# Ledger of designs, part 40: VH-VL binders against q9h9l3

Target 1, 176 residues: q9h9l3
Amino acid sequence: PRKMVAIDCEMVGTGPKGHVSSLARCSIVNYNGDVLYDEYILPPCHIVDYRTRWSGIRKQHMVNATPFKIARGQILKILTGKIVVGHAIHNDFKALQYFHPKSLTRDTSHIPPLNRKADCPENATMSLKHLTKKLLNRDIQVGKSGHSSVEDAQATMELYKLVEVEWEEHLARNPP

## First folded at step 19 (VH-VL)

Design Df14
Fold by ESMFold2, fold request of step 20:
Structure Df14 (fold): chain C 176 residues (1-176), chain A 120 residues (1-120), chain B 108 residues (1-108)
Amino acid sequence: as target 1 above (176 residues)
Amino acid sequence: EVQLLESGGGLVQTGGSLRLSCAASGFTFSNYAMTWVRQAPGKGLEWVSGISYSGEYTDYADSVKGRFTISRDNSQNTLYLQMNSLRAEDTAVYYCAKVPYRGSGSFDYWGQGTLVTVSS
Amino acid sequence: EIVLTQSPGTLSLSPGERATLSCRASQSVSDNYLAWYQQKPGQAPRLLIYDASNRATGIPDRFSGSGSGTDFTLTISRLEPEDFAVYYCQQRSTWPLTFGQGTKVEIK
């Protein structure tokens, strides 16, 4: 009965040589894949590298972007009290400057039953693209024009659904 | 209550200049991106230019690039459009519009518009 | 540049009828980044729908949006007298941001 959402973020490079990752887009979907949040975000630091090939972020997206502090407040309000699913979700929470309770966090990059279904080593860290192709027979992140965080969040939720019953029972028996 | 009030429109000859202003109230102007959209008489809407909340990022339609400059003064809650080298096809009602936090890139509040007429 | 083509150009209906307005894009509008506006004579546009299906603040539930990719629809389930206006779609998928040419909904 606790509500579940999936999140995906896109980051740009800030700081020296653009090596710090700062939030520039966030998408959140519900259990059915409906979009609850999807906005471009202007980081508080100067952007050095848009990382467009992976992020899909261009300078034009920053023209209408929401200030980071405002966007963060809106995003955290959606996440509070919910089970949050992501892929390598630590990176998303770091970009949000936020720590979600571990008992309410699900990371599709670290679910052994999911790897097993994909015929992958159980402890390997598999990419979202790879798992989605293997288990959903879908191609995501096609081309070099950048990722869609909506597409990625939706894929992440569908992947989690494949192991939801098993993994939720595992976590109930083995509280983090 | 969000309010946007454009001014500075009028009649000008081809090649001339005008500066439009948009006075904002009822919201924290410095936290919102702003946009100019125009509408020629009897025609549809055309995006002209946008500016980020801080003013650091701007963009322009190709038809106005190099001739128009968008700017803002956050201390005065005012958006500007400097229009140079005006052409007959620039004749339109010019609206300033506010960008919302949700559905950004759509425009939730618009001013009443100010008419710019460019005559030969 | 994405060109938005609205159909029909004019929709003549009576109050109480259902209106269906179409917006077709020249190429895919990513992530359903399409908005709908209403404009009455002598007034500024009013945002109705953002991102294909989300009602803007204060918009009555008789307005709904749907569609994806290149084909989008605005539906007014039961026309009220105040709904007779011109309607525009607008995309935010690629720059420049573009609007459709409009559909006029008028009293039959």
Scores: ipSAE 0.816, ipTM 0.909, lowest interface PAE 0.7, mean pLDDT 93
Fold by OpenDDE, look of step 19:
Structure Df14 (fold): chain C 176 residues (1-176), chain A 120 residues (1-120), chain B 108 residues (1-108)
Amino acid sequence: as target 1 above (176 residues)
Amino acid sequence: EVQLLESGGGLVQTGGSLRLSCAASGFTFSNYAMTWVRQAPGKGLEWVSGISYSGEYTDYADSVKGRFTISRDNSQNTLYLQMNSLRAEDTAVYYCAKVPYRGSGSFDYWGQGTLVTVSS
Amino acid sequence: EIVLTQSPGTLSLSPGERATLSCRASQSVSDNYLAWYQQKPGQAPRLLIYDASNRATGIPDRFSGSGSGTDFTLTISRLEPEDFAVYYCQQRSTWPLTFGQGTKVEIK
């Protein structure tokens, strides 16, 4: 049977002026929303900007964080062979320095039926927060403490499940 | 088999200093974060300090900030805790513990501990 | 900091009985970042459960963890003689890392 997981990553700024987005947390949940992976991750380079307001990442989180190369291996092992659901997932894959097959990738930021269901323009890029509120009547990313990648991954999976049948049929007829 | 062996504990006077060591074996020490946890006689567990795998990131409980310093020598597979300005309330068995990749911030292996007694 | 309060302080049971230990947090523990440890007399603690419900390597099936938010539970389905010990919960959600005060499971 087809296995499906949802992923969400948080990034911090490294490199000159912190312009490089480096993986600092990754969360993966299964179809039921159960957490398969959730760890803080240490970038290979010095962190210049924690981007805490959005990422939720703080310096203390790096104390027990998993080295990037180790985490990457663990994450890739989980993702291999699965349909991977995410929101604006290209950013996550970029941070992971990994690209999942397009045919096995589902990006909830680019699913017209999902936008339509939320009374949004089909070709617009809507935020995860907005879609989650509209379609699941749930508030995520509330406050100033930063995002919860687990919460975001779970929301992403739930959103996709709303249009799974329709979208999978569409993809079958129109393979990427 | 993972092994952690603490040493350096003993009797010290208030205001004195002591340096604990933790010798690690059975795993790639340099790849894992490490922690110190202490337990006063007849009491519960208290997190003391943590250090990232490379030693770049450290943190401390408020009770020991400014007095204790955690460090590591990855070439020697050894974790250290420099304790200065010791107080009676620092009396405890000090454990070194390994931080796993999965469930980081938990501690999957512990040493048998070394007793530190601070007396006036 | 997050204060973890365990209950009961002492649990007196016989071998074969079910043990239920509670850990309540002063505030929500995000992402179920709650671990359980076992400590036998004269020994170092041993990790039982991490992230609320995941058994650590080598931990018997009779140990299980559940809960979310502020309420967490460690269950020992059928107590074995070697299970009589002190159990601690620990959160990694908010710094500093903190432990509960412990629950002693003793033989009745």
Scores: ipSAE 0.826, ipTM 0.914, lowest interface PAE 0.5, mean pLDDT 96

Design Df15
Fold by OpenDDE, fold request of step 20:
Structure Df15 (fold): chain C 176 residues (1-176), chain A 120 residues (1-120), chain B 108 residues (1-108)
Amino acid sequence: as target 1 above (176 residues)
Amino acid sequence: EVQLLESGGGLVQTGGSLRLSCAASGFTFSNYAMTWVRQAPGKGLEWVSGISYSGEYTDYADSVKGRFTISRDNSQNTLYLQMNSLRAEDTAVYYCAKVPYRGSGSFDYWGQGTLVTVSS
Amino acid sequence: EIVLTQSPGTLSLSPGERATLSCRASQSVSDNYLAWYQQKPGQAPRLLIYDASNRATGIPDRFSGSGSGTDFTLTISRLEPEDFAVYYCQQRSYWPLTFGQGTKVEIK
């Protein structure tokens, strides 16, 4: 039951117009919020847009960054066989060029009981920042320095814990 | 076994130039970022410069910006530090160090260092 | 740049004793990106701890790191004769990368 991890990734823009979202940082935490993985990652293609105000990624972070192929292998090793919790997690998996089994995936951006608990419409897509503030009374993604994927992953895990029992029961009755 | 061997150090006059080399073995050099760290005699450690695995990204300490250039030849498994306009305060043992995948920005293997002495 | 201040400057202890070394940052070290190194006379530094609390490969269990924000600690639970050396902390949260000034652990 606690073979569960939370993931959050930061992406930069690559490609001719910078519209391709490429993995530039990945953070993974365990059920207790302990960091299992947190590294900057260097895309195989030239970075056109660091998207710093959101990603927190800067050019300097790429100096010591891990090559994408290597990082991907390390990350997949951690995720394999785990229940993976994330927020809008399809973006993370896309950037990782990886498909995790749906039955082992938990997306906090699509958990109606979580939204209900936050007095939000159940079928709405709420931001991690909003849910964290409402339910955990904690401010994340503060300032202009960009997001902290570690903080975001930790917040995601904590949010999921609030509805874990109810949601796991729901999934058991309604497998994806 | 990971091995890093610095060379090129020596005595140079103020304003002079020197090129340091670091020969790497025991790991896939082309896959790892590398760094230079220096230590003045009897003093602490000072980060000097870093370079990504492909060489595309570099950065420098303010104290050496505009004077030092970090580069690498992955085909030769060699890291370089071109030092121009040397100053007395550049006198130090210069270490090349490997950047690991985990804890990147830390340095998990170091060479023995090469001494650079800049005379006034 | 972020300044790391280590204390004490010198720590005099006997083998078997517990050593506690402090590293204080001038500003919060994000994501606990703090490393510890050991350097013996005439040798290159050796990585002990990365990201505040992770032991590097081959590092004995008696070495442990803790802390967050601006305050970090390296602990040697029971000093061995080979542990007497200079220890440096280093941050990788901000550029440029910076080291502390070092703490010398010497035999009493």
Scores: ipSAE 0.921, ipTM 0.959, lowest interface PAE 0.4, mean pLDDT 96
Fold by ESMFold2, fold request of step 20:
Structure Df15 (fold): chain C 176 residues (1-176), chain A 120 residues (1-120), chain B 108 residues (1-108)
Amino acid sequence: as target 1 above (176 residues)
Amino acid sequence: EVQLLESGGGLVQTGGSLRLSCAASGFTFSNYAMTWVRQAPGKGLEWVSGISYSGEYTDYADSVKGRFTISRDNSQNTLYLQMNSLRAEDTAVYYCAKVPYRGSGSFDYWGQGTLVTVSS
Amino acid sequence: EIVLTQSPGTLSLSPGERATLSCRASQSVSDNYLAWYQQKPGQAPRLLIYDASNRATGIPDRFSGSGSGTDFTLTISRLEPEDFAVYYCQQRSYWPLTFGQGTKVEIK
């Protein structure tokens, strides 16, 4: 069986009116929650909206940031061949300009057994903060300083572990 | 092998100006953020300024803001620090340092430094 | 501004002993973005540890870092004669980036 990692990204607004989401931070953790990657990334386009209240990204973070092309190469090397867990993970892959095989992708925002454990509707899209509070008794994304992608990636992996056996069996019987 | 070589230090009068240079080799300079860190004689380290790989983003310590300007010429693989309105407290060895891709905001390679002495 | 306070100021030990250096931050260092450097007389600093516990390239395994929040530790498991130096911690969570005042390790 394949190794498993969890990813979380923070995006800033680029393009017209800042509506395009561009990668500005990426964190990847292993199954045990150890940090494999955690860096600020400078998008190739001008940043229109740092989205700091959610992203935690400020102009100062861009001073030491890794160029997008370089960061993307490093991140994809880590992801290749692995089961990748995320929350609303399509947004992360879109910001990376990357398509991970669906058979190796796990999205905690769309796992019916996880929603049932949280006493939520089976197909509802639930926030990572909500699921983490309900199922792990932890508060994440605390305060007004924006999100930590390390904290969020770690929480995502812990949530997946709660349903890993059931969901992996489901996917084996229902290949994507 | 990564090499960073600072130059342009020396003795200047209070209120004077000086331009430091850092010649880089052994890596693709235009892909890395760079920084200046200084150390007053017998004292600890103080972050001075940083600049993004393209030069678009800069930041400064409050003690030098408005007086110092960091810049880079990626075509010549050179980092600069323009220092104006120099004060006695600016006396220090000035190091050029490279920002790594992993652990960015730590500094993995440093030059040997260049001494700036500001006399009254 | 985050103040990093290192202790002890000076640590006098013999080769082969374990050295434990402390760095305390005036507030929590988010994501454990704390580095350690070694500086020998007349030389530039050398990166030892980044992000609390990651050993930089080429650093011997006798150097290790640990800690979180406000309290961080650099450990040298078996002190070698070449480890005589000043050691600095540095945080990168808050701007401006700041260094501790240093711990001098003297080998007797």
Scores: ipSAE 0.815, ipTM 0.911, lowest interface PAE 0.8, mean pLDDT 93
Fold by ESMFold2, fold request of step 20:
Structure Df15 (fold): chain C 176 residues (1-176), chain A 120 residues (1-120), chain B 108 residues (1-108)
Amino acid sequence: as target 1 above (176 residues)
Amino acid sequence: EVQLLESGGGLVQTGGSLRLSCAASGFTFSNYAMTWVRQAPGKGLEWVSGISYSGEYTDYADSVKGRFTISRDNSQNTLYLQMNSLRAEDTAVYYCAKVPYRGSGSFDYWGQGTLVTVSS
Amino acid sequence: EIVLTQSPGTLSLSPGERATLSCRASQSVSDNYLAWYQQKPGQAPRLLIYDASNRATGIPDRFSGSGSGTDFTLTISRLEPEDFAVYYCQQRSYWPLTFGQGTKVEIK
């Protein structure tokens, strides 16, 4: 009955030496992988490092980008009351300046049954690319032009579905 | 109701200059990126330039880079296009267009345009 | 630069008929960032569809968009008299932003 979405964000470097990660794109998909949100976002701080090889963000993307405060409001409205799935999702929430209820948060980087299906150590942090290749026989993040947050959000949802029944039962027995 | 009204078009000789203005109303202008798009008579649409909501980020089509400058005055709800070193191929109707929050990089509202004619 | 090629150049149909307009990109349009506009003579363009398949606010449901990669389609399920116009596709995945050359939908 509870609605579930997957989120993926791309970040750029702000602050001293570009070390602070600031939100520059966010994509949200529903359970079926349909895109609910996908926009470029202009951080409130000056961009020092676009991190393009990973983020796919270029200066030109900022020309039409939505202001951070506006985008944040739109994104949080979509997330409210939903189970939110992500990969290393604490980074996404940090970039959104937001903490989603732990009971409604699912992180595919920290699900032991998922690692087990991939023949990985249960406590290892595996990349989204690696898990997607191993478990879905799909190559994502292909090429040198950066990642697609839509593609990554869709892959994250499909990975969660592989362990959804087991993990939801586990969390019901072990509330965070 | 969102309204965009271009002005400043007219007849100018090659090498000349014009400044286009776009008066905006019916929305919070300072929260939206803006764009200029042009259409030569009897031809299709060509993106000219865009500017972020704060004015910090701009970009231009190669055909106008170095000759045109986009700017905005958020206190006056006005978008500008300074057009220098005009050429015959710059002859077009120039539209001011608003960038939406959803589907950004598409353009949801357009002005009625102002005609720029560049003669030799 | 991404070239968008629309076909046909002109589509002659009667009211009530189904219209299918094609937009083909010279390379894949990532994340399906393709929009459709309608333009009537003497008027500014009107946004119909953004990101391949999302109707803009106030656009009737007889307009639908589909496609991915290099091939995109605008469909008008049943033409109304007000739908006779020129239609443009536009991509936003690569700079410069580019438009197709247009398809004119005219009354037969």
Scores: ipSAE 0.803, ipTM 0.911, lowest interface PAE 0.9, mean pLDDT 93
Fold by OpenDDE, look of step 19:
Structure Df15 (fold): chain C 176 residues (1-176), chain A 120 residues (1-120), chain B 108 residues (1-108)
Amino acid sequence: as target 1 above (176 residues)
Amino acid sequence: EVQLLESGGGLVQTGGSLRLSCAASGFTFSNYAMTWVRQAPGKGLEWVSGISYSGEYTDYADSVKGRFTISRDNSQNTLYLQMNSLRAEDTAVYYCAKVPYRGSGSFDYWGQGTLVTVSS
Amino acid sequence: EIVLTQSPGTLSLSPGERATLSCRASQSVSDNYLAWYQQKPGQAPRLLIYDASNRATGIPDRFSGSGSGTDFTLTISRLEPEDFAVYYCQQRSYWPLTFGQGTKVEIK
């Protein structure tokens, strides 16, 4: 059995008109919700849109931010060999410019048993906020200060734990 | 071994200017954010200013905004603090400190400080 | 700005005793972005703990940090003679970065 971690990233807009999503914060927690990594990250390109309302990222956060290349190396070191849990995790991996093996990836936005437990259509893509409220009776991503990637990573892990046994069995029978 | 050595402190009159330097060694200076923290005689620590690894991003405490300027020369492994319009309340030991990757916004290495005394 | 209030102002203890230092924030410190520093007389501060509970490199096991939200604690399990110093907490959740006013641990 491999160790399991949950990841959540916040992105800012770079490139022309800020349409490129660049990693600006990454949070990783272990199975118990303990924070293994949580840092602001400085994109290699100029930030055009901080997307603060959603990302929670502000200019001041970039003062002490870790350079992307360094952060990426640190993050990959943590993720290597682990089962990585995330919500809509393909966005995180894209921003990280890293793709974890599919067989070791768990995306809580695409777990039918989880949706079923939340009385949602099994094949629908539900938000982390909705699932967390429904299944954990907890409010996340509240207010106007933006998301907390640590909170989101912890919620993601807790959601997955609700269906871990069933889903792991399913994956064993149906490898991705 | 990481070493930070501040210099440039001294006695200056109110309204005067002073430029502090911090010489860094023992690590890849250009890869790390840096900060200035000051300590008035017999008092606690006060964050003054921070600068990103490339120098692109800077920030200041409200008490020094508009008067102090943080900068760096990565080719010389040196951090600077230009202090203008100095006031008596700016009297302090000024520390340069390194910002780690893990726990950024904390300060893992500090210089021994340089004393700035502002008198009327 | 967020205000960090440390207590007690002064802690008088003997070597071998347990020291418990408190740092209270005026508002919740998000993500446990709370650090502790040690400063001995005539010396620069030294990082002890970052992010509430992580010991910095080279810091002895007798130092530990705990807490969340608005209440944080630095514990020295058994005071050594070299541990008598001033300790500061510092938050990195909100700008500007701020320090507590310090707790002096002195020998009884």
Scores: ipSAE 0.873, ipTM 0.933, lowest interface PAE 0.5, mean pLDDT 96

Design Df15
Fold by OpenDDE, fold request of step 20:
Structure Df15 (fold): chain C 176 residues (1-176), chain A 120 residues (1-120), chain B 108 residues (1-108)
Amino acid sequence: as target 1 above (176 residues)
Amino acid sequence: EVQLLESGGGLVQTGGSLRLSCAASGFTFSNYAMTWVRQAPGKGLEWVSGISYSGEYTDYADSVKGRFTISRDNSQNTLYLQMNSLRAEDTAVYYCAKVPYRGSGSFDYWGQGTLVTVSS
Amino acid sequence: EIVLTQSPGTLSLSPGERATLSCRASQSVSDNYLAWYQQKPGQAPRLLIYDASNRATGIPDRFSGSGSGTDFTLTISRLEPEDFAVYYCQQRSYWPLTFGQGTKVEIK
């Protein structure tokens, strides 16, 4: 398979007033959408806000969760050397306390051809949910029970595949 | 090699109390969530309780809530299950099980179990 | 709670035959968080499959898991004498964690 993976993370609030976004779940899929990694992760600090409506994370998920340091190591091992696709991926990397090389990063929230294909302004930041519905005719993040990072990662990969050829050519001509 | 050894089981009267222990070795105990699963004689498996690696987060089956308490001493590599107000239906082999990093919520290693018999 | 129903209750087969075990959930198992265990008489359960299709460490290739949503399957391609045991499915999507009632694979 291609050296390309898609990542999506869910974060909870820690620290004073829960303003710190801490990794609580990470999902990684390969080019075909197969799950390479999907685990709940326990932040080192006490969780103040589970942000369940968005994150889907609940207190029970933390019972069997993997310690952050361990999970981070496992995740980085998967990401190293890969082209990493994500949506607003800077948030995921921040939560991971990790920075992937820019030349190997693909952010579907900042791909003008993708927005164009979805009949959206090229320079607008569109949600993953909107793009997925428009381009894949699929509903994700439905309801108030929270997101599925696996579904989101899969959707992200599928979206990128729609513009992969064009965008990779663009990046080759205009390296970051 | 990962080893889990349960102890503390035995015969107890209804309404009585019992404390189970699980001695862990062969892995960094303090880094892993742990669980108790029980099996009544001739019956299937029933999840009882779980505890995070640090002990901060715990959860219980409804059947034992308010009566059982899961805890751990990471310095001693030991998992505990305090069982109070025991009932006949609590009679079972109690297994200590390790929660892996991958596939968390499944259990990759189990002890031999310890039998708890609650007499009516 | 989510209820896992396994079928059949008992499966009588001979060594070398293919075994197919089913686990049906009362509601969709999110993210395929389903595990399979093997338990032999007088022994503790052993993890076979996690997350529907991943073999646990040390598990032979003859064991495989598949399925999604509410329907999951454990397949033993060619039964070995040591494979005759009780098999349990278990979900980790919803709390409380729950097991199926088990399927006994016995020698014909």
Scores: ipSAE 0.921, ipTM 0.959, lowest interface PAE 0.4, mean pLDDT 96
Fold by ESMFold2, look of step 19:
Structure Df15 (fold): chain C 176 residues (1-176), chain A 120 residues (1-120), chain B 108 residues (1-108)
Amino acid sequence: as target 1 above (176 residues)
Amino acid sequence: EVQLLESGGGLVQTGGSLRLSCAASGFTFSNYAMTWVRQAPGKGLEWVSGISYSGEYTDYADSVKGRFTISRDNSQNTLYLQMNSLRAEDTAVYYCAKVPYRGSGSFDYWGQGTLVTVSS
Amino acid sequence: EIVLTQSPGTLSLSPGERATLSCRASQSVSDNYLAWYQQKPGQAPRLLIYDASNRATGIPDRFSGSGSGTDFTLTISRLEPEDFAVYYCQQRSYWPLTFGQGTKVEIK
């Protein structure tokens, strides 16, 4: 069987007015929630807005950060050939300048059975924080000092496991 | 084989200046963040300063801020520490250290150190 | 500044024994960003463990790290003659980066 990992990224603002989202941290966990990768990353472009309230990224994190090209290579080596789980995962792949095969991608923000378990409309886009609170009885992303991508990746994997059997069977019958 | 070689240490009077150098080989220096860590005789380790792979980002311990300047020359594979307004408490062995890609902010390779002695 | 307090200050043991070294942080170390180093007299420090539990390249498996939050442990399962040294913990969650004061492991 094909191995499964979960990913979460934190982004900073680059480009005009800081509107471009560039990768500044990436965390990857395995099926059991063990950390496979967790590093701060220095974007190739000048940082305009650290977005610290959400990203948790400060200037000091950039002092020891891994160059984007190097980090991207390491991350893609981990992701290749695996089922990759994320929340609103398109944004993470865009920041990585990478597209994972749709057949191997699982997005917990768009899984109808998961929304149903949370007593939410099946077509709604639900936040990771909300789903985690309702379905796992856990608080994540507490406070205004920024998110932990390790915590978020672990929560994402646990959420997917709640619907894994049903959703994998659905996808087998309905190839993306 | 990664090698880091510090130089430029010696005896200097309080208020004086020294510039330390760290010559790097065995890895692509310009792809790695670098750090200075010091150790006073018979004492523990103290982080002094760090610099990003391009040199764009730097940071300093409060004890040296405003007096020390970290820099690098990627064309010469050399890390520097300019130390001004030296004090007796700056007496230490100064190590140059490399930041790894995994566990960044830990330090995987260290030089053998250069002794700085500040006397009054 | 986050303070790392190591205990004991000195640990006297015989070869073949298990060593357990403690590092306590003055506040929670985010994401377990805690490293361990070994330093022998006249030598530079050597990285053993990064991020609480990950063994650095080339480090033998008798060295292991554990713990989270404020309490971290380095364990040497079976002391070898070359393991008698000073050990330092170091955190990277907060600036400035800080080290503990060290634990000396000496032969009894």
Scores: ipSAE 0.802, ipTM 0.907, lowest interface PAE 0.8, mean pLDDT 93

